# VHH binders against p49116, part 40

Target 1, 238 residues: p49116
Amino acid sequence: EGPLLSDTHVTFKLTMPSPMPEYLNVHYICESASRLLFLSMHWARSIPAFQALGQDCNTSLVRACWNELFTLGLAQCAQVMSLSTILAAIVNHLQNSIQEDKLSGDRIKQVMEHIWKLQEFCNSMAKLDIDGYEYAYLKAIVLFSPDHPGLTSTSQIEKFQEKAQMELQDYVQKTYSEDTYRLARILVRLPALRLMSSNITEELFFTGLIGNVSIDSIIPYILKMETAEYNGQITGAS

## First folded at step 20 (VHH)

Design pa13
Fold by OpenDDE, fold request of step 28:
Structure pa13 (fold): chain B 238 residues (1-238), chain A 119 residues (1-119)
Amino acid sequence: as target 1 above (238 residues)
Amino acid sequence: DVQLVESGGGLVQAGGSLRLSCAASGFRFSEYGMYWGRQAPGKGREWVSGISGDSSYTAYADSVEGRFTISRDNAKNTLYLQMNNLKPEDTALYYCATHEYSGRPEDYWGQGTQVTVSS
């Protein structure tokens, strides 16, 4: 059996909306996030192992891990996205809601902690200097996670995950032979992804475009969209 | 227009074999994953097996692993399912589907071919 990932899966190029406004408004943030989301999901569907699974399984996998994939994408594309600036803008927008007393103290804390966790995760990944291959394999590992509830064909999913892990291990050993513990350092970052609330992520990055439509509900549509379509704005209709 | 036409079904005795075919047209066949599903009377649709566009990866439901083999001929735009050691519980309408991307969330399905396994 061939490799799970090829060099084509290593390429992960996010194109930001142009032009970049002086003030990062909600629309710009949401559009940027949407492009990343689409890119991440279309990346997944380009994997042969993913293609070999049924629609229900594929949809379930993406529904289960879209937030993790998105977060890894944020980390990987942090520089291109000017993520720190985006997060700062999000905080500023939240300040308006705070001033208007639209959020409870607990909710404010929760949202701010989420933003903090996102920033810390991305910073940690930057410090590790994760390369494109490593990101690709990490995304594959989270994509083919068999431990999500409600999944079918978990045996196959597990096999694909193992394949991803093995290839990552081989890559790291080959590329970073002098760093014996690099693989471990990379893998121990994955649990942090599970700390990220998909609901909060959705609220922060996508509410401005999709309105009351959930990411879960549009995932099947995204997976079936042409790649050229995600350059546009997500409609509120599903 | 995407078209999928299944064939090869029939009545077979337990322990027997069948080979299903799915003729595909209307899309870039080799670029998309294909899979087989089945639906038994009174039951929901069940995924059986899948294969990547380039045939580099295959997957099987646990219930058919080791007995069924999925394959494809991209030159002929045809998907196959070799079913060996058939069991009565394999009785179902078998249909092929594609992961072709057209903007709609549902995969394309054929009309199906009936497989009946007698005891």
Scores: ipSAE 0.846, ipTM 0.928, lowest interface PAE 0.4, mean pLDDT 91
Fold by ESMFold2, fold request of step 28:
Structure pa13 (fold): chain B 238 residues (1-238), chain A 119 residues (1-119)
Amino acid sequence: as target 1 above (238 residues)
Amino acid sequence: DVQLVESGGGLVQAGGSLRLSCAASGFRFSEYGMYWGRQAPGKGREWVSGISGDSSYTAYADSVEGRFTISRDNAKNTLYLQMNNLKPEDTALYYCATHEYSGRPEDYWGQGTQVTVSS
């Protein structure tokens, strides 16, 4: 077949809510995160290989990897999102929650460790200067992961993942021919994505900094959303 | 609005061939991925094969790879499944489905066409 990704899959432009509030608040953080989530899901469903799979497989893949795609999106868009400022605001909120006895010390420790891992992941990606093509292929590699439990079409998914890996290899070798080990340095960052907890991501970005949100429950609806409605969710247009 | 009508099923001997068709209407056919599924007697639904909107990608279940070929004709809004070297375990109700973005969490599927493979 042809290439797994085309130039249309490399473009990944996040537009932030306007206007920027003087103080970051739950609504701004949640809208910003929602735009990134919808942009990431729109990206995934636009891939021809994804379109060739059945509904149950598509839903299972996205349920298994949405947090990894979201995390790659945070790293890719960290500057435009002012992610460091958002994380600082979340840390301040966590201190208030302890003061008001809303969270246990063990829960706070878990959340703070997650924030630290997220910041270190984003820093490592920035230090490697990952470009848009490389991000697109990394996202495809995590999307077509055959090792998640419950998948039925694992041989076909594995073939698509291997094609994404081959295309990334070809891209890196052509574009960064002077750096023999760039591909290896990029690929060793992927296991860190598996350390990101989807439950904590939901609490940090989707439920008023801390609380319950079930992205798993809405994924079938997100994947089937009309394109016009999708674009409204990505840009905040009504 | 969305309509999917399967045809081409029937009784065939093992080793034989059939070509299934799925006539689609009520949506922009070429914009969406399509797939075939089947339901054998006493079994749940099984995804068989899929194809992207522009036909650039196809995928197959292990049980049919190398024997079945999915294709589409976007000018005729028709999805096809060429089934070769049929086996008794291919006996099932075959239905087509679309990933059309309707806002509902379930894909649209047709009523199906019966394929029966005799020994």
Scores: ipSAE 0.731, ipTM 0.899, lowest interface PAE 1.0, mean pLDDT 87
Fold by OpenDDE, look of step 26:
Structure pa13 (fold): chain B 238 residues (1-238), chain A 119 residues (1-119)
Amino acid sequence: as target 1 above (238 residues)
Amino acid sequence: DVQLVESGGGLVQAGGSLRLSCAASGFRFSEYGMYWGRQAPGKGREWVSGISGDSSYTAYADSVEGRFTISRDNAKNTLYLQMNNLKPEDTALYYCATHEYSGRPEDYWGQGTQVTVSS
């Protein structure tokens, strides 16, 4: 078998909505997040190993890890997205909800903690100076996780995950030969992803756009969306 | 319109071999992953094997690993499934399917070819 990922899978370019508003409204935030989500899922779709799996398995994998993929995408695209500004805007919008007494104290704490976790994770990734190859392999490791409940063909998934891990190891050894523990430092960041609530992520980034529709329910449609349709969205032609 | 037509099925004794073919049309065949599924009487559809668009990766269900081989000829727009050491439990309607993306959540699949393995 060939490599799990190629150079084409390293490219991860997010195009932000244009024009950028003076005030980051909920629509802009949701549109930006949606583009990242689409990019992430279509990235997965472009992986040959992913293509070799069945529809149910593919959908189940993405449903299981979309939050982790999305979060890695946030980290990777943090500068382009002005993520700190987006998060600040989200907090400001949340503050309005707090003032209107729409959230319990416990829920407020949960949401604020989640935002903090997101920011800290992205900051930690920036401090590590994770490059495009490393991000790609980390995404692949997250994507081909066999330990999610309800998955079929777990042996194949595990095989693909192992391949991703091996390729990452090889890449790090080759590229960062003087940093013996870089691989470990990178991989140790992955547990932080699973501490983040997909529900809260969905609420923060997507509620304004999809309303009561869940990301889980639209994943099959996103995966089956034509590239031309996606391209139209990133160019603002909708 | 996407079209998938399976062939090569039949009756075979346990331990025997069959080679299935799937003729594809109506889409850019080489750009999409393809897979075989099967459905036994009274059972749901089961994924059997898949192959990437460029054939660089293949995958198999545990039940057929080591016995079945998926391949494709992109020049002929054809998907294949070599089935060796067939078992009675392999008896099913075998269908090919594609991950062609058209906005529909479900994949495209053919009408299938019957494989019957006798004891």
Scores: ipSAE 0.820, ipTM 0.921, lowest interface PAE 0.5, mean pLDDT 91
Fold by ESMFold2, fold request of step 28:
Structure pa13 (fold): chain B 238 residues (1-238), chain A 119 residues (1-119)
Amino acid sequence: as target 1 above (238 residues)
Amino acid sequence: DVQLVESGGGLVQAGGSLRLSCAASGFRFSEYGMYWGRQAPGKGREWVSGISGDSSYTAYADSVEGRFTISRDNAKNTLYLQMNNLKPEDTALYYCATHEYSGRPEDYWGQGTQVTVSS
C-alpha cells in the first residue's frame, strides 16, 4: 500500500459563477454551493481507498459525512467564495421572512445559532492558517468515519481513517517541526463539524436546488452520474 | 456499452482454491475502481473485495480477509479474485462490478459465476 493521498488530492480549486451580481440572490448562492459540493464529491471519488469500497458503502459514507465535508470546504474556500458576504445576504433574507411571519421564532434562533457556529469554525481555521495538505487529510479523516450507524465494512473504514491520521501527523511533524501543539490544535476543531445540521445547511445554501430535493436523495446520482448532470440540464430532467 | 463477463467458478471441496476472472470492455478500465460481490441463496448481495483503478488500494470484507486476494491487469482489462481456503459459507453467485458512470443510476455488474463449496 502507498500513501492514502497524493498531490492530486491536495489541489482544491473552486471557481465562482461570473459575473458576481450587484445583489446576491438565491440562484448565485445555490450555484456557488453546488460547485463546492460537486468539487467535494469529485475529491472523495478520486481517493484510491474510496474506490476500493463497494457502491453501497461509498453512498453510506458520503450520506453520513457530506455536511462535514461541505463545511470543511466552506472553511478552506471562505475567501474565494466571499463567505462572509454570502452569510450576510442570508441574514438579510431571514429579515424578510420575519417581516412576513414565514418562520417561527424557534426556527430563526436555530438558524442564527448555526450561522454563528459556522462563522466561528471558519474563523478558527483561518486563524490557524490550515494549509492544503492539512485540509486534505482532515477531509479524509471525516470521510472515513467508522462511527456512523448502518455502515458496513467498518473495519476497512477504521483502517483508512487511521492511515489518514498517521499521514497528517507525519506531515505536520515534518512541515511544522517548531510548532509542538499544531496537530492537537487542528484535531480539536473536528468535533464542531458533527454539530452542524445538514438540514440547516440545505436551507442556507441549497434552497434554489430544483424543488425541495434533499442532498441525501441526490448523493447516489452525484457519485454515479456526474457526466449525466450536463445532459440533464440540457433536457430539463433531474 | 459496458460489458463484464465472469468466469472461473465451479464446484470445489472445502479448503480448496479457485481463481475468478472478470473480462471488462466498453469503458476505460484503468480509470475506475472495481469490486467483487456475491449473493448466497436466499440472501442479499454482499460486497466481497474491491480495488482502485491504479491498484494502489485493496479492501476486503472481514469474512474473506486473509483468504481472498483481488488483483487487476489493466493491460488485459481483467479483474481477478484468488480464493484460497474456501469454506461452505463462501458458496454464492460471484459477480464483478465497476464504479464507472455514464448516466446509469447504478454500478454496472456482470451475470456472475457460481462457486459451490462442498463438505
Scores: ipSAE 0.700, ipTM 0.885, lowest interface PAE 1.1, mean pLDDT 85
Fold by ESMFold2, fold request of step 28:
Structure pa13 (fold): chain B 238 residues (1-238), chain A 119 residues (1-119)
Amino acid sequence: as target 1 above (238 residues)
Amino acid sequence: DVQLVESGGGLVQAGGSLRLSCAASGFRFSEYGMYWGRQAPGKGREWVSGISGDSSYTAYADSVEGRFTISRDNAKNTLYLQMNNLKPEDTALYYCATHEYSGRPEDYWGQGTQVTVSS
């Protein structure tokens, strides 16, 4: 077997809807988030190891980890997305919703806490200057989690996760040879992803979708969509 | 108009071998992962083995690892499953499937080929 990921899996080019409006709106935020979600799901399906698994396993893996992949994508693309500006607009919208009595105080507190956790995660990744290879391997480690209840093929998934871990280790040691603890610093960021709520992510970024859809329910459809070449979601993997 | 046609099944004695083929058409075969599944009498469908579009990765269910080998010939648009050291528990309808990206949520799969392993 070759490497788990190739250079085509490291390229992760998010293109934003053009032009960025002077006044951010729900449609722009939702379109931007949808592009990142599709890019992330199509990235996952482009991995040869993922392609070697059955459909039920593929769907289960992505359902279990889509929020973590999305959050890694937000961190990786924070500057391209102007994520700080988007989050500020969301905070302003939440403040208006309080005045219009549209959300409970407990819900707003939960959402604001989630935004703070997301900002902290993205800041910690920026401080480490995580590169594209490191992001790709972190995404692979998150994707190939063998511990999800109800999975079949767990031995194969575990083997793929171990391979992602070994390749990340090898990459970091060779590329950042003077920074002995870089791998450990990177890996300790992963547990924070488990704390991110998929429900709140949907509320923050996907309220403008046509209909009230859960991302969980549309994942089989997203995995089967043709790659959207106009927004830079082309992975190049078979 | 994706089509998958399995062949190569039959009756074989325990310990024997069979080679299944799956002829594929209606899509760019080399761009997509493929897999074999099986359905034994009275049981649900079980994923058996898969292979990436470029053949760089293969995966196997624990029950067949070491005995079955998946391969593909992208020039012939054909998927193969070499089944060695067959056991009566391998008796099933074997079907191939593709991850082909057609916008539908379900993978395409063939009608299957019967494998029967006698003791």
Scores: ipSAE 0.688, ipTM 0.888, lowest interface PAE 1.1, mean pLDDT 86

Design pa13
Fold by OpenDDE, second read of step 21:
Structure pa13 (fold): chain B 238 residues (1-238), chain A 119 residues (1-119)
Amino acid sequence: as target 1 above (238 residues)
Amino acid sequence: DVQLVESGGGLVQAGGSLRLSCAASGFRFSEYGMYWGRQAPGKGREWVSGISGDSSYTAYADSVEGRFTISRDNAKNTLYLQMNNLKPEDTALYYCATHEYSGRPEDYWGQGTQVTVSS
């Protein structure tokens, strides 16, 4: 079979839209988020094990975990994205909606709590100083999660997840040999991803760009998109 | 246009062997992963085995692991599935599919080849 991940899967470079506007508008936020989403999904495509699975299974996996992958991507690219500034901008935009009485008190609370959870998660990952290899393996563990409902080939998915975990363990043991409990500290962060609503994430980061179209519905198109086409779009936007 | 044509199926006794082939055209074969699936009577499609574009990675369903071997010849644009120690439960229409990405949402698979394993 071979290793699940290679050094090529460690690279995760997000290119932000250029130029950065003086005021972070909804369009800039959505464009940035979309690039991250596409990068995350195309990262998944680059995994040989992912290529070995059926397309239906692959699509189902990504549909099930895109929010978690996206969130890990936010954490990993927090500095490049100026995530804190983006989140602040999102909050400011939400305040306008609040003033217009478009949201219920309960909904406002939910959205604000979600933003808090995102920020806390990313901060926690920064505090742990997670490196590129660790992020790659964590994303793989999240991607190959067999516990989502409606998945096929769950046994194979589980094997891939176990392999990802084992490779992460080996890496951590090798790289951080003096930190005996690093692996555990890293893995215990993953449950926080399951607490985050994909719907709210979609509303915060993507509504301005895709409108009423769901991320779920566009995932097959993103997965089928040529890398050259994606790169062309990035270049054109730069 | 992507085209996949399976062959090599047939009737075989339990414990026997078959080798399936899938001829591919219409895309850069070596750049994409391929996989075999099957559909048994009255059942849905089932993933059987997959292989990366450069053959660096292979995977198998638990039900066929140790019995089936997936391989490919990129020079011939052909995917193979060696099936050994066949069982009646392996009876199905076997099809090959690609992970070719063209910007279209459609999945690409062949019409399939029938494998029947008798007791």
Scores: ipSAE 0.039, ipTM 0.456, lowest interface PAE 2.8, mean pLDDT 88
Fold by OpenDDE, fold request of step 28:
Structure pa13 (fold): chain B 238 residues (1-238), chain A 119 residues (1-119)
Amino acid sequence: as target 1 above (238 residues)
Amino acid sequence: DVQLVESGGGLVQAGGSLRLSCAASGFRFSEYGMYWGRQAPGKGREWVSGISGDSSYTAYADSVEGRFTISRDNAKNTLYLQMNNLKPEDTALYYCATHEYSGRPEDYWGQGTQVTVSS
């Protein structure tokens, strides 16, 4: 078998809806997020190792890690997305809801903490100056995580994850030979992803577009989405 | 329309070998991952092995690892499963499936080919 990832998997180009509105409304935010989600899912299915797994396993993996993949995508595409502006807009929308007394104090706290975690994670990744290869490998490590409940073929998944980790290690050693501890600094960021609530992420980024339909429920459809349809959404939407 | 037709099944003694084939049509075969599943009587369908579109990666269930080999010929639109050291527990209807993208979340499956391993 060849490398888990190739140069083709390093490319992760997000196209934002155009034009950017003066006021970032819920629709724009949701559309942007959806494009990122689709890009992330289609990135996953472009990996040969992913293609080699069964449908149930693939779906289960993505369901288990979509929030982490999405978050890594946010970090990677933060500049293109103007993520800080998007998050500010989200907060502003939340403030309006708060003023209207639509949220409990506890819920407000949870949501605000989540936004903080997202921002901090993205900032931390920016500080590390993570490159496209490193992001690709991190996403692969996240994708092929065998420790999620209910997964089948965990041995195979673990093998793929190990492959991703080894390739990342090799890449970092090759590319950043002067930075002995870079790999460790990168990997230590991964636990932060597990602390983030997928439900809150879904509510913040997707409720305006998807409504009450869960990301979990649409993942199988996203994974089976035609490439042409996806491309059409990337170039023609908004 | 996507079509998958399995063949190569049969009766074999324990320790024997079989080679299954799956003829695919109706989609761009080389662009999609393929996999084998099986279903024994009274049991649910289980994943057996998979292979990427470009054949660069393969995967196997623990129960068949080291005994089965999945391969494909994209020029012939054919998927293969070489089964060696067969065991009675391998007795099942074997299906070919594709990760072909469509409007539905379910993969396409063939009619299956019966593999029976006697003690």
Scores: ipSAE 0.850, ipTM 0.930, lowest interface PAE 0.4, mean pLDDT 91
Fold by ESMFold2, last read:
Structure pa13 (fold): chain B 238 residues (1-238), chain A 119 residues (1-119)
Amino acid sequence: as target 1 above (238 residues)
Amino acid sequence: DVQLVESGGGLVQAGGSLRLSCAASGFRFSEYGMYWGRQAPGKGREWVSGISGDSSYTAYADSVEGRFTISRDNAKNTLYLQMNNLKPEDTALYYCATHEYSGRPEDYWGQGTQVTVSS
């Protein structure tokens, strides 16, 4: 058994829809978020350890962690996505909705708290200057989480997670040898991912989906998407 | 279209060995992960073992770890399962499957080959 991730798994190129509109709108935000979701799902299926698991296990893992992977992707791609601008536009829109009394106060408060948690997480990751290798291993750690209810093959999943943890530790030790506490500072950020609501993430970033289809329901289809179709949607060829 | 044909099953005594084969066609075999599953009489399907397209990773159910070995020969488009130290509880219909990315939500499955472990 070789390393869990190779250099091909470190590359994480998000391509944004063109052109960027003068005023951000729900369609641009939803397309941008969809591209990140597709990139994250196809990243997961490219991992040999993931390929060695059965279909039910693959689907269960991704259903359990898609919001965590998406949130790590937001943090990693925050500059390319202009995420701070997107979140500011969403906040402004929500404040206008409050002044026009169009939404319940409890729901708006819940959504605003989620946005603040997301901003804090992304800012803390940027402050730590997390590199592409570290992001790849963090994504692998959240993907191969054996603790989720209903999973089978938990001992195999635990083995893969431990391997990701070991490889991250080795990488940090060799690359940041004078920063004794870097690994600990990075790992302390992970619990915040479990607090992110997939329901609210869907409302913030996937409102443009027709029929109010949940991400949970489309994951089996995204994981099985033809590589040529995926590449066309991400690179703008289709 | 994808075709998966299992063979190598049969009746064997407890403690014995069998090697299952899965002949694959209709897709680029080496590009996709493959796995074996099994279904005992009156029970649901159970994932047994899987292997990545390049063979760099394998995984096993706890019930077979250390006794079964999955492998593949990409030149022959064939998946294998070496089953050693067989137990009566290994009795099942064994089938192979592929993660081939065709846009359908379910993996492709073979018809299966029966393994029966006696005594």
Scores: ipSAE 0.699, ipTM 0.889, lowest interface PAE 1.1, mean pLDDT 87
Fold by ESMFold2, last read:
Structure pa13 (fold): chain B 238 residues (1-238), chain A 119 residues (1-119)
Amino acid sequence: as target 1 above (238 residues)
Amino acid sequence: DVQLVESGGGLVQAGGSLRLSCAASGFRFSEYGMYWGRQAPGKGREWVSGISGDSSYTAYADSVEGRFTISRDNAKNTLYLQMNNLKPEDTALYYCATHEYSGRPEDYWGQGTQVTVSS
């Protein structure tokens, strides 16, 4: 049995829609977020351990963790995406919606708290200067989580998660040999991902996605897309 | 068109062995993960074992781990399941399936081959 991830799984290149509009709008934000989502699903699908699981398990794993993978992707690609600019535009839009009396006070509090949590998570990852290998292993740890409700095959999933954790440990110790606490500092960031709301992520980044359909419902279709169409969705090419 | 044809089933005594084969055609076999599932009468489908396209990873259901071994021969486009120390609860219709990425939400699967384990 070989390593869980190869160099192919470390490459994670997001390209943004072009041209960038003078003012950010819902369509630009949704297209940018969709590219990241499809890049993340393509990444998950390419992992041999994931390919060795059955269809129902694959779908359940991704349904349980897509928001955590997406959030890790936002942190990893924050500079390329100009995430701070996107979040500022969303905040401005929310403030205008308050003036038009379109949102409940409880809803706006939930959304603003989520934005704050997302900003703090991204800032903490930037402060640690997490590299591409570390991101890849963190994504694998999140993907192969055995403790989500409704999963079967949990012993196999746990085995793969433990392998990802061991390989991350080996990588950090070899690459950052004089930084004794780096692994611990990285791992304590993971619980924050479980606190991110998939419902609010959909509202913030996927407004205008087809109808009233949630990302949960389209995951089986995303996972089965032809590779050529998948690459087109990642780059936005027709 | 995608075709999956299982063979190697039969009647065997408890403790015995069988080797199932799945002949695949109509797609790039080596590019996709493959798996075996089974369905006992009156029961839902159960995933049994899977293998990655390059054979670098295998996985097994708890009920068969240590007794069954999955393998593939990409030169022959064939998936195998070696079943040892068979038990009566292994009695089921066994089918192979592919993760082939055609845009369909459901995997392709074969007609299956019956395995019956007598006590």
Scores: ipSAE 0.711, ipTM 0.893, lowest interface PAE 1.1, mean pLDDT 87
Fold by ESMFold2, last read:
Structure pa13 (fold): chain B 238 residues (1-238), chain A 119 residues (1-119)
Amino acid sequence: as target 1 above (238 residues)
Amino acid sequence: DVQLVESGGGLVQAGGSLRLSCAASGFRFSEYGMYWGRQAPGKGREWVSGISGDSSYTAYADSVEGRFTISRDNAKNTLYLQMNNLKPEDTALYYCATHEYSGRPEDYWGQGTQVTVSS
C-alpha cells in the first residue's frame, strides 16, 4: 500500500470569524471552535485507510478520539485562534461565576485544572516547534487507536496506527536528521491528551452550539455531512 | 439517488470460490470508500472488507483475511469481492455499502446477494 497520509492531509488551515470582537463572547468562541471541529472531522474522513473501514468502526474511532483530535488542532492553531486570549476570557468568566455562586467549587477547580493542562500542552508543542507533517501523523496515531472498547476491527486499526508511527519516524529522521531524540520528545506528549475531558471541552468551547446534546451524539451526522456544507462551515461561508 | 445492486451469489461447496459484484450508481463512485458486509440468519450485520475510493487502502475482518480480496473498477462503477476457500461459516446475505456523504448517519446499502456454503 502507499503512504498513509499524502501532502493534502498535511494542509490544515483554520480561518477565524472576522472581525475579532473587541470583547470576546460565547458566540465567537463557539464559532471558532466549531470551525476547528469541522476541519478535524473533514481531515479524518479524507484518509484512505479510514475510508476502508466500516461505518460502525469509523464512528467508534471518532467518538473515542474527537477530543484528542480537537486538542491537537488547538495546539496546532493556537496562534491563529489567539487561544491564550480565549482562555484568559474564560478564566475571567469563571471568576464571575465564583462571585455569583453559579458553579460548585469542585467543578470550577476541575475546569481551571483542565485549562492549565491545555495551556501546558500547547506550550510544550510550541516549544518543540511541531510542524504540520508531525501534527498530521500525531492525529493519525490518535485516530487509529485499537484499544477502545467495542471495536471489532482492532487488527486492521493497529496496522494503520503502526503505519502512521513508521511514517512519522521516517519523516522525523529525514527532516530532522541532526536531532536524534526528536521522535521520542514528540511521542511523549501524547499521554497528556488523555488528561483532557471531553465534557469540559464541550463546556469551554461549545456551549453556544449544543445545549444538552453532546458532541458524541452528533459525530455520525458530522462525518456524513455533505462536502459542500463542510466547506461552508470550515471557511465560514454561511 | 444512490443505488447498489449485488450479484454473483449462489450455492458453493466448502473450499470453493465465488466472485461477488456490486454495480453502483447515483453518486461519484470514485470519491467514496466502499465495503462489503454480511448478515447470517438471526445475526446482526458484520463488516467483511472495505476499500478506499482510490483503491490505495483495503481492510479485512480477521475471519476472512487471506481468503477474500476486495477490489473496485472505478471506470465501471463496480465493487468486487473475490471469495476463496469458502467455509460454512461464510454463509450469509452479502451486501455492499458506500460511505457516500448524505447527511444522514447510516451508509447506503444494497439488497444483498445470498452466499450459501455447504459441506
Scores: ipSAE 0.693, ipTM 0.885, lowest interface PAE 1.2, mean pLDDT 87

